# Ledger of designs, part 4: VH-VL binders against o66814

Target 1, 203 residues: o66814
Amino acid sequence: SDYLLRAESLFSQLKDANAKEETPYLYGKVKGYYEAIKLYAVEYKEDRIKTLFTLMSKNTKKAVRGAYTEREPLTELITFEPRVYFEEYCDGIMDECFYEKHYEKEKFIELVDYFSLKRRVEFLRNHEGKYCAPFDFGMAEALFNAVSLELMQEKPDEKVLIALREKLEPILVMAEEKLRYAMKKELPCYRNRLSEHIGYWKP
Key: E = the ipSAE of ESMFold2; O = the ipSAE of ESMFold2 at other seeds; V2 = 0.75 times the mean of E and O plus 0.25 times the DockQ between their complexes.

## First folded at step 1 (VH-VL)

Design i11 (framework fv_ifabotuzumab)
Fold by ESMFold2-Fast, scan of step 1:
Structure i11 (fold): chain C 203 residues (1-203), chain A 119 residues (1-119), chain B 107 residues (1-107)
Amino acid sequence: as target 1 above (203 residues)
Amino acid sequence: QVQLVQSGAEVKKPGASVKVSCKASGYSFTSYWMNWVRQAPGQGLEWMGDIYPSDSYTNYDEKFQGRVTMTRDTSISTAYMELSRLRSDDTAVYYCARQEGLYDWFDPWGQGTTVTVSS
Amino acid sequence: DIQMTQSPSFLSASVGDRVTITCRASQGISSYLAWYQQKPEKAPKRLIYAASSLQSGVPSRFSGSGSGTEFTLTISSLQPEDFATYYCQQYDSYPRTFGQGTKLEIK
């Protein structure tokens, strides 16, 4: 896949920009999207790869522009909203179509424990995860966005959803542990997000 | 299967140079960092440096700066580590190891190349 | 450079024992730490990544914990195949650094 080759090449730009040190949150996001792209490449799902590559490329450009882009406000998380999805594909939320679609999506929501993942990512987002666990939070957010995008598909890929969940879980645990440590020690990353310092992650 | 296969054992005299190869298979060679780690007899692991095969960007540990050169040949998916001005304390097993894509840990590792520096 | 110090350097234990190995970083590395197992005359094998994540295929008796500067590897019930040298490694910053190793021997 051309997109997979292009995605792989973006890491040379990140290395040249020292993105791992200068923009760890954005670097994490790029790495997260790349991991998702690799899962779809094995399944030859070019549409998914193209969408994720667009997100990966956008974050790579931000990282390459320098440390100041790391300070931009967080954009809205990509979330699967069952009500919105069903309203788009059905005449109304209470018709027969709604109940059939809800039943079909329910198995995938349960498979990945979606709303638990959503709550955990939102907790990190709302409690200085960007500053206290930037790389892991960025990577977790990107992988969670990939899960959300797949759930929004008419026919979600069960195998890829399981693989995404398995990649996301240890990353979420790491981000959560780093945030917990920062909270207990009252580290600058948790107390002062207006600081010129990037917080806990800066050596 | 992802695999790293290294060149055979070398015996060198002090002052000589040695070039160890590491042939990769089963993955996109240019997409992952390749690390070099050595281990002297009865001693621990010592990181030497890494190379990004797509553009040949390298990082070396200061201890080896000026003596080590890491290169690659993308046409045969092979990475090389050359160490010059060999001393007896360079006697070690030299490993190549791929930097895994999830958390930048090293997996897999090559089988190792024994380099003996003897007068 | 980030210095990695393991304790103990040498440990004698019996099959069935609970074994704990500690790794200390000279500065904060968050959870960017891996544990490797090396058997005589073999290349190292990864056991744990991100300080506490067990790789698939590694027995559940192995576990890792810690964050920041203090880390531990625990083997809950030692088996004959576990006698090896264990290394921690940080991958937070350059240069990459390893602990000096802990050699686990039969008592």
Scores: ipSAE 0.000, ipTM 0.440, lowest interface PAE 15.5, mean pLDDT 84

Design i12 (framework fv_ifabotuzumab)
Fold by ESMFold2-Fast, scan of step 1:
Structure i12 (fold): chain C 203 residues (1-203), chain A 122 residues (1-122), chain B 107 residues (1-107)
Amino acid sequence: as target 1 above (203 residues)
Amino acid sequence: QVQLVQSGAEVKKPGASVKVSCKASGYTFTGHYMNWVRQAPGQGLEWMGDINPNSGATNYDEKFQGRVTMTRDTSISTAYMELSRLRSDDTAVYYCARERGIAVAGYYFDYWGQGTTVTVSS
Amino acid sequence: DIQMTQSPSFLSASVGDRVTITCRASQGISNFLAWYQQKPEKAPKRLIYAASSLQSGVPSRFSGSGSGTEFTLTISSLQPEDFATYYCQQYHSYPYTFGQGTKLEIK
């Protein structure tokens, strides 16, 4: 309800800042969080919506600022680390609690093929995905962050995880394709030492 | 099972054009670049270019630029390589080869077609 | 263009021998190098990718090493079916380039 209207209003701010053109990575992040929020709106899970809206709002503020004076910064990458989660939840003890919690999470980790998604997103982040596929990478990273956040919940929402996976895959493929092309051609975006200098030279 | 099946042998006269096809099966055709490599009799392997089947974008080695055209038809999962203004030194076996991976651009050729022999003679 | 040079171009060996083939790139290519085996009248077959990763189904006697500009393919104990031509290929930058090949023949 209120959060959906507020989320939609953030796009007015992005439009005024010309964020789609000026800060495509951050625009992608905001778009990704918005798509995730819509999935939770189906059964109206306010706590999830509120968390994602906070991230969406933070990235919108950066995009609005960045569109005028500075290059867009990399923002949060949220990963679910089973070991860290279980150690924290089980007070650092590898006993029945650790194994029980691990078993409970295994189903959801397998459902989304989490570690494959994590490796792919990290590869994009570490190899200039921000410059070579900014919109798609930003959107993929936001959707992946939503997957990570849901896996951290005591009772992950299976339906939403499936829907997030389905939305993430084609976006992730697009980002990977664009990066692949840039790497093969040694495009300026991929040559990190020279990317900004060569960006002024046109084909 | 991934398979790449190429069209049959061709005999052409100098100045003609040849169009070789490569039909892919067993995977998502638009998910992998398709490369073309040739090998003249008794010589090594020579990369000609590649095509992104999803977008149709191509990259050619400068030696073939202006004479080679790579296309695809996604409805039948088939890639094509057309070489024009043929010379006798274009006599070779022409291979299509799938490039592995979307996430990492630098993957090797994991599946090859059986090859198409093109002979250019008067 | 990145030039790939193999050494030796011809190698004569006996079954059971340890064989090493070298591939040198004119520029740094990190680990973006593959090795292929080609038998007469057949398409090349993948052996190694990423300089040292053995392809599934390839015998463990094959191994690759190196990074940057110098790479080696080693066959620890040569078998009769290993007599073939071997090619290295860089896939770091366009245009992709192959070495000239190393023909491995029975002594």
Scores: ipSAE 0.000, ipTM 0.432, lowest interface PAE 18.1, mean pLDDT 82

Design i13 (framework fv_ifabotuzumab)
Fold by ESMFold2-Fast, scan of step 1:
Structure i13 (fold): chain C 203 residues (1-203), chain A 125 residues (1-125), chain B 107 residues (1-107)
Amino acid sequence: as target 1 above (203 residues)
Amino acid sequence: QVQLVQSGAEVKKPGASVKVSCKASGYTFTSYGMNWVRQAPGQGLEWMGDISPYSGNTNYDEKFQGRVTMTRDTSISTAYMELSRLRSDDTAVYYCAREGYYDILTGYPEGFDYWGQGTTVTVSS
Amino acid sequence: DIQMTQSPSFLSASVGDRVTITCRASQDISSYLAWYQQKPEKAPKRLIYAASSLQSGVPSRFSGSGSGTEFTLTISSLQPEDFATYYCQQYNEYPLTFGQGTKLEIK
């Protein structure tokens, strides 16, 4: 796929910018999207690959810029909001369409334990995950975004959702353990940061 | 129909605190983020922060960090913004505003699609 | 913080005119930009989101364009109800920031 080869080339830009050291959160985001792209490449789902590549490319540009400006911003957190999806998909008509979509989506939401994943990612985002577990948090956020995007599809791919969940879980656990350790030991990444301070990042 | 209805005008003395409410109706309260924006007389719009009604997680502009607290009560679909240690330059109209729909390609809310009517807060001795 | 700068700050125009308001971001914000209209003593109303998407119910004479750091809001044929203050807003990264506003007045 043109997108898969182009995705691989983004890592050359990241290496040149020393992004793994300079912007570890954004590097994690790019790595997470790349892992999701590989899952869809096996299934030949070019539309999913194109969407994820766009997000991967956006984060790569921010990482390259951030490496030289000492600014590593938080980037997109994509959530599946069932009511919003039903309203949009059903064109505001919530009767029979709502019932059908609710029943269809419930299976997939339960399959991945979506709202538990959402709470965990939001916790990391709001409690200095960017500073205390930047790579793991970034990667987890990207994989979670891929799960959210797949749940928004008219017919979600169960096999890919399971694979995304299996890849996401250990990364989330690692990010959570690193953050918990930082909180317990009052490490500088946690102590000397404001959860809501966005912009300037200093390693 | 989507509606955000805010509490009434407040007059406070310097050093006091004010708590503004924003009651949501016409949609699932926990499915959309809530933002707070203020506007001083004759001035532009200033973002203060947001809250996820689902998780309770907040993001504040660093300018207000330490003085602002955002909360919500899901049982009555109401969001709150409390600003402490008020100064005369906190005199403003305070708005709540709902996050818009996510654009699947951009991965962000689409700005603020619905706004409350505003709450005037006057800080004077 | 991303600084949003609007040009002009004040604009005088006549009914039927084509008017353009510009918004510049201090950093690349891709297409994560919204435009709002605010009439005196009223809450702002979203006109445009994602730089170029028209809000449902907003007249087609309003359009948005641009990406990266340069954005424009165009009103193709100004109507009496369009005299208001217009704001751009980036939602690419926290803190969310607004332009200083453009006040559109009758010539």
Scores: ipSAE 0.000, ipTM 0.433, lowest interface PAE 20.2, mean pLDDT 84

Design p01 (framework fv_patecibart)
Fold by ESMFold2-Fast, scan of step 1:
Structure p01 (fold): chain C 203 residues (1-203), chain A 122 residues (1-122), chain B 107 residues (1-107)
Amino acid sequence: as target 1 above (203 residues)
Amino acid sequence: QVTLKESGPTLVKPTQTLTLTCTFSGFSLSTSGVGVAWIRQPPGKALEWLAHIYWDDDKRYYPALKNRLTITKDTSKNQVVLTMTNMDPVDTATYYCAHSYYDFWSGYFDYWGQGTLVTVSS
Amino acid sequence: EIVLTQSPDFQSVTPKEKVTITCRASQSIGSYIHWYQQKPDQYPKLLIKYASQSFSGVPSRFSGSGSGTDFTLTINSLEAEDAATYYCHQSSSLPYTFGQGTKVEIK
């Protein structure tokens, strides 16, 4: 599709900006969105592709400008907040009623183990994953955002959700492993938080 | 030196509630990254993780058993208690408590109690 | 839930021979695999954590390797005291799961 060609062209802009080296977190995010777009291209889901391309483009522009998200919200984390329902079962013999908690789109939440993914991404976000595993965390966040966005659809695509989960898992593991090592060794990325703005112009 | 020891009844009747206590020394459950898990092993079978409690009082249970399990801690007594309701003969197993380190996303079990055999029969 | 499959189920090995135990995960778990040794009528003891890191006090003949879905525990030169059942355990996601075990006995 046209979006795949446009997405590929964004990487030439990232190369010219040396984004892999200078803004590895943003580079990771762009890469993650690109991988999600490729999965939807196989399924010919144009509306999903447009949404993900918009996010990919936004992050590419930030990287090209040399801007870090340290001066903006810490993360672009998109989470699916399912509605909760309670189902009542009454045992007439004992006059006792039990309530079971159910989630909207429960089958899809279970399919991808969504709450587990959310916990892991949030842990990375809250414990300097952006600095200790910037590329991997950025990529994981983008893929997780794609999962969240798909769950928000009226009819989530099971095949794409499974493919996203399979793509996300090894990246999450890599980010977690790098963060764990940094925490254990008290590496500078964990000890030294950089919240300083890096301007467009050099000093 | 880290030590853990399980205690509780060794014989339980079907439908009764099992309560097991893990008493430990050599660490504090207030220490960041520390947790205690309960793991069981039916005779001649593999290990099964049941429940976990962490330094921040976060609790996790094996999904298929979550409605039967409760894990609590008493830091003043250096104890972690597991309660399992509606016991059945298939729950006959040796029950272990174990020390875990780091977060539950990357936990391992470095020190284990001796285990206590719980037999469920009428 | 992540399923861990060990192979072989059983090995009878001559002392001083090399023993290799494999653990395969149903999905990628990076290096979040840990290995335990359980001797008859005893509690499990940690041998290797995070696929390849030896736990303190564990003899150097034990080593671990692998990443992703395929992991291996190696005993370079089997000693009589190594007769035990060995379990792999994944901590990549909840619920934590264990392999079915590999029993190693001396010929």
Scores: ipSAE 0.006, ipTM 0.454, lowest interface PAE 10.9, mean pLDDT 84

Design p02 (framework fv_patecibart; at its last look DockQ between E and O 0.06; V2 from the best seeds 0.00; counts 0 for: pae E 17.6 > 2, placed apart)
Fold by ESMFold2, look of step 2:
Structure p02 (fold): chain C 203 residues (1-203), chain A 123 residues (1-123), chain B 107 residues (1-107)
Amino acid sequence: as target 1 above (203 residues)
Amino acid sequence: QVTLKESGPTLVKPTQTLTLTCTFSGFSLSTSGMGVAWIRQPPGKALEWLAHIYWDDEKRYYPALKNRLTITKDTSKNQVVLTMTNMDPVDTATYYCARIEGYYDSSGPFDYWGQGTLVTVSS
Amino acid sequence: EIVLTQSPDFQSVTPKEKVTITCRASQSIGTYIHWYQQKPDQYPKLLIKYASESISGVPSRFSGSGSGTDFTLTINSLEAEDAATYYCQQSYSWPYTFGQGTKVEIK
């Protein structure tokens, strides 16, 4: 497709800027969006591909600029915020009520274990994932964003959600393992970032 | 156990093309972040990085030599190949391949090296 | 290109004495510097990674320090087997570069 051809030009720009070395988080994010686009291309869902390509292109521009300026900001995290509803069930004999919590699109949320994915991505984002596992975290974040965007659709596609989840899980696990190892061994990616805090010693 | 070994000709004539193969074991270029580099050392001189290739086929070359170098990989064979064109006597050096530590940080050191192979360029 | 300048080029040192080798980068590289030992006719071996991190199997007399532009490799009590050339190498930015080397001999 036309989007796949245009993606080659984006990767050429990334290569020329040495983005894999200079902005590995953004490089990974671009790669993650590309993988999501390929999944949608199998199903010929052009409108969804257009949205993902826009995100891919935006992150490519930031990676190229960041490589030349030695800066790599965190970029978008797209979260699906389902509406919550409560069902009341009252026992007429004891006049006691029970409440059941339900979510908008609960079937699809459960299909991908969305709240677990969200928590895991947010953990990486808040705990040096960008520095200790930049490529895997960036890629996982982009695939997570693709899951969120699909859940936001009026009728989420179960096949696409399953495919995205299957692609995302091993990458997310790798990022989590890299961060855990870096924390345990106090690698420079983690040790150096401690200086950005107030710098209190362990109690 | 991680090992790397260089193979190829040890004597080449000026203007010829040098092809070196790095065969490695104990790791795979299927693993995200892993890379292999080529480094050379002229007799009695310092180490000089030439090129590297990562698991996703991303490649970089030392700028002054970019037009003379080609690096490729065969992940299924655990091999990385360096080709250097238009050899000159100043290119006489020991050539090493080495692993770039990328399992936890893609900016890692060269943690495992091959034995090196001396390539002499003369008529 | 980031230039790494080592000092001194050469040291002749009495056994059991302390050896200090410096490496200065032409720009800030955080702690993305690594040290290698190369004995005559051998391939380089990694001694210290990320400025100060120890490598399993490397004697504890080897240590590293520094950040930014100034880095130091220290051998606290030189042994005969430590006679070698030592190189620093940065992995902060492409192209990856090495210092010119410091040769250490036993007096």
Scores: ipSAE 0.000, ipTM 0.473, lowest interface PAE 15.1, mean pLDDT 85
Fold by ESMFold2 at other seeds, look of step 2:
Structure p02 (fold): chain C 203 residues (1-203), chain A 123 residues (1-123), chain B 107 residues (1-107)
Amino acid sequence: as target 1 above (203 residues)
Amino acid sequence: QVTLKESGPTLVKPTQTLTLTCTFSGFSLSTSGMGVAWIRQPPGKALEWLAHIYWDDEKRYYPALKNRLTITKDTSKNQVVLTMTNMDPVDTATYYCARIEGYYDSSGPFDYWGQGTLVTVSS
Amino acid sequence: EIVLTQSPDFQSVTPKEKVTITCRASQSIGTYIHWYQQKPDQYPKLLIKYASESISGVPSRFSGSGSGTDFTLTINSLEAEDAATYYCQQSYSWPYTFGQGTKVEIK
C-alpha cells in the first residue's frame, strides 16, 4: 500500500504516452501532486496522501488520454474560501466596543500568505500560463491545490503548510517569469493561443 | 553568458566504462524547466542524442542504449555526469553536452553546446 | 522513433543564390523542429527554433517554415561563410532525433 511506489508507477504510463511533450501542463500537475505526496509521506499523513494520489491518478489518466487525442484541458483548481466574521471587543471599564474582522483559520492563511498565492495562480490560469509555462504552471497549480486542501482540514498542519509553501514559491516564480518573458517577446504561446472553455473546469 | 564544457578521458579501451562530466555556468538546474543533454557525433556522421536530465531529476535515455547509460546531476556544482558501460570501437565519437531550453516547455531546442570532447575507443 | 529525412544530402550553390533545405518527419510533430549549423571542426549552432522562430545574432537571411511533417530552412542570399552542414532536430518526443544532415558548399 505504499502510495509512493504506486505514484512512481504512474510515471511509466506518462512515459509511454510521451506526456511530458504532448501534455506538459497535465504532466506538471501530476508531478506537483507527486511532490506533495512525498511531503506528506515524511509526515506520515496517509489520509492526505490518499486524496492527493486520487487527484494525481485522475490527472495521469487525462494526460495519457490527452497525449493520444491531442487534447489538454485545464483541470481542477481547488480554492479554500474562508468565512469572514467580526468579533466584538468591549472594555467594561471604558464602556466602549470595537469590531475586529477575522477569517476562519486566519493563523494558517497568514502562515502561507494564501490570498497572495491564490491571486498569483489565478493570474497564470487566466493569462495563458498553460501555454507559456505549462510544466511550471501545472506543478504550481497542484501544489496550490494541496495547500487549499490542507487549509480545509479541521486542524491544518503547520509543518506541512510551510513545506508546501516553500516548494510552491520557486515554481510559481518561475512560471510567472516565463509568462512575463513570453508576453514581452510576444511568443506564439501567448499571442496565438486560446484558453480552454471554462466548462472543462471542475472545482 | 551560458557556457558548457565536457571533460573526461579521450582514449578508452573496449569493454571499459566511460565517464564524462559536463560543467556549465550562466544557468542552473535549480531553474524549473531547464535540462542538460548528451549528444554524440561519430566522425563524419550525423548527431545522435543519448540522454538528458531535467531540473526535477527526470531522465530519458536512447532506448537501445538504456542498459549502458546512466545520467546524474549535481545541481550545487552545476555538473551533469554521463556514464556509458561496455565501450566498443563503434562508440568512437565527439561527445557534446548541451542545454535544453525551457521557455515554452521542457521540450525546447539545444540552445547552447559545449565544444565537445573526442572519445576514441580502440585496443 | 521519429525519423527526420533531409533533402538534399548535398548542395553546391553559387554565392548570393537562394538555398532551400527540407526536412520531412515520419509523423506529425507540430512545430517542434529546430535547425542547427555546423562548420567543420566546430560544435553545432542553433539557427532557428520551433520551425520559424529567429535566434538573436543569427543573420536575417536565415529563415524557417513549415508545420506537421514538412519543414524548410531557407538561406535567401548565400554568403561564403554559410558553407556548412545543416541539421534539423525534433523535440516533439524522445528519443529526440536529428536529420542526416545537408552539406552546403560554395560553387
Scores: ipSAE 0.000, ipTM 0.491, lowest interface PAE 13.3, mean pLDDT 85
Fold by ESMFold2-Fast, scan of step 1:
Structure p02 (fold): chain C 203 residues (1-203), chain A 123 residues (1-123), chain B 107 residues (1-107)
Amino acid sequence: as target 1 above (203 residues)
Amino acid sequence: QVTLKESGPTLVKPTQTLTLTCTFSGFSLSTSGMGVAWIRQPPGKALEWLAHIYWDDEKRYYPALKNRLTITKDTSKNQVVLTMTNMDPVDTATYYCARIEGYYDSSGPFDYWGQGTLVTVSS
Amino acid sequence: EIVLTQSPDFQSVTPKEKVTITCRASQSIGTYIHWYQQKPDQYPKLLIKYASESISGVPSRFSGSGSGTDFTLTINSLEAEDAATYYCQQSYSWPYTFGQGTKVEIK
């Protein structure tokens, strides 16, 4: 679809900005959203593609401007919170509506082991993953955000959720190993926690 | 299914060394982030974390007991061993092994537990 | 080390009533708190992880909330099988610590 071609064009802007070297976390996020878009393109889910393209475009613009994200990017992680979701869906009538809708979502939550993925991504986020494994963490965060967004849909796509999970797993493992090595060796990315304007640092 | 089981002596004399083995199935300590912890509970008292070991052989011990504790693993046998030296009657407790997932300082919960083994230290 | 204080130590509750157990940490621990149920002569079973996340196979009447230093475990409608000692546990920083436990009995 048109969105896939437009998504590909964003990488030209990233190359021109040398984003892979200058802003590896944001480059990773853009790459992660792009990989998710490709999965939806196969399934012809244009509404999902449009949502992910918007996130991809936003992060591309940040990278091109050379902007540095905060150490704790509270607004960048998208999580599926069952209580919040059902409170909105059920229009304040929680008890029976919550149980009915929770059972419907339970299958999908279990399919991807969602809360395990959530804690792993949050652990990376809380322990300098953005600086110790910037590309891998950025890509993992974007793919996890795609999982969260799909779980929020009225009819989550099982095939896409499985494909996202399979793509996310090795990226999470790579980020976790890099972070653990940095923590164990007390590398600069982990030990030198500066509070002023922070660039991405290397091991 | 994930299972863990503790084995070792149920009665230990004061000053002796306790050796407990945790044998598990349904997961591997070759999997990144995976670990096994030892927790004890004296009769009628709260739970106490003692030690854990991760897939890459990283080890942590309860600080007050660190000079008495050693934790090791045999990944190919799916076993984790805890040794505790100079046993004292106050060390009488049910000893559990449990699965833990984490990286360095922070971890997840103890999500699967062994049945526990009561170790009595008698004078 | 991080100290966890539970309240109350003991409560006797009529079936179908709501039960609330609180756990207070001596310092901020984010959401790195987990809740366990231990019935007499049994090993502890995980009920809630990361303050509020459900565990497969645990009845929906159990829920958790909180962040930072104050955490709550709620049983919306107590059943007879819920008579047990409940423990909170922090995994934010080692040494990992448990609360002293809250014993819940049926009236």
Scores: ipSAE 0.007, ipTM 0.522, lowest interface PAE 10.1, mean pLDDT 84
ESMFold2 (binder alone), look of step 2: mean pLDDT 93; pTM 0.951
ESMFold2, look of step 4: ipSAE 0.000; ipTM 0.423
ESMFold2 (binder alone), look of step 4: mean pLDDT 94; pTM 0.953
ESMFold2 at other seeds, look of step 4: ipSAE 0.000; ipTM 0.469

Design p03 (framework fv_patecibart)
Fold by ESMFold2-Fast, scan of step 1:
Structure p03 (fold): chain C 203 residues (1-203), chain A 122 residues (1-122), chain B 107 residues (1-107)
Amino acid sequence: as target 1 above (203 residues)
Amino acid sequence: QVTLKESGPTLVKPTQTLTLTCTFSGFSLSTYGVGVAWIRQPPGKALEWLAHIYWNDDKRYYPALKNRLTITKDTSKNQVVLTMTNMDPVDTATYYCAHRGYSYGLDAFDIWGQGTLVTVSS
Amino acid sequence: EIVLTQSPDFQSVTPKEKVTITCRASQSISSWIHWYQQKPDQYPKLLIKYASQSFSGVPSRFSGSGSGTDFTLTINSLEAEDAATYYCHQSSSLPWTFGQGTKVEIK
């Protein structure tokens, strides 16, 4: 795939921008999308690759320009929100009816334990994961976004979903451990985001 | 250069617990993306993956054996330990530890220890 | 779990001949397959990763191909030191699994 070659070339731009040090969150996101692209490249799924490459390219451009502003979103989390439906089941013997909740694409949601992944990524997002584990959170967010995008497909690819989850799991664990350590020690990344703005202190 | 070496008992009685140690050099098991696996091979049979431990202490086990297996690491000593309970003659095999890194496309077991033969006598 | 079936189980080959070993997966594993060489009484050594990428230091006579469910390891011109058992291994999903092995002997 031409996209895989182009994706690899983006790392040259990141090196020139010193993105690993200057913008570790965005660097992580780019690496996460790259890992997802490699999985789809092996399957020759060009349409998935194009979508992920667009996201990878967008984050590379942000890293290269060093665009950190108060107006930038804290995260670019993509979530799959399945349709919910209820089925009424009545037990003639007990003369009772109950409602069973079901989700569209329930098979695939259960395959990757999606709601668990979503809760964990959202926890990182909501508790300063971007600052306390920027590289790992960025990579986890990108891989989770790839999982969400695949679940949105009319026919999700079970094989790719399993591979994405395998890649995502250890990265989530690392981000979670770094965040827990920061919370326990009350590190500046978790405790006081204003401390990063030297000059706002007044005697 | 990366090297790994297995150590532990070569003879185990049925029902006993096996403890094997993998001592390595040339890499750190605190390096992002790096892990160590245990793989066994019964005499004349195929390779069987048993367990894996990642740099972040995350652990994976072969499902059918998970209730018998424990994998731990001591990053400061460059060691990974595998414990297998309730040994049976069918567990007779050469046990290997191997390096695995998945960063930038390295999901294979690229460097292996020499292996240690464990015989379970009945 | 994903089952990997190798073919043939055994082959005896004359030096300099081309050797082809096939590995078939019970479900699609894309290119998440790796090949190992194990000489008698020795540990396995990685030859090919991700179906077709040569591992560093591996002789150019070894090559891999395939995607999805059917994969091939080729030894272009067999040397005496290539007498070994060859294993395929999938890293697509847990549990990771190996093929049953193909034993290659020199005539």
Scores: ipSAE 0.000, ipTM 0.437, lowest interface PAE 17.7, mean pLDDT 83

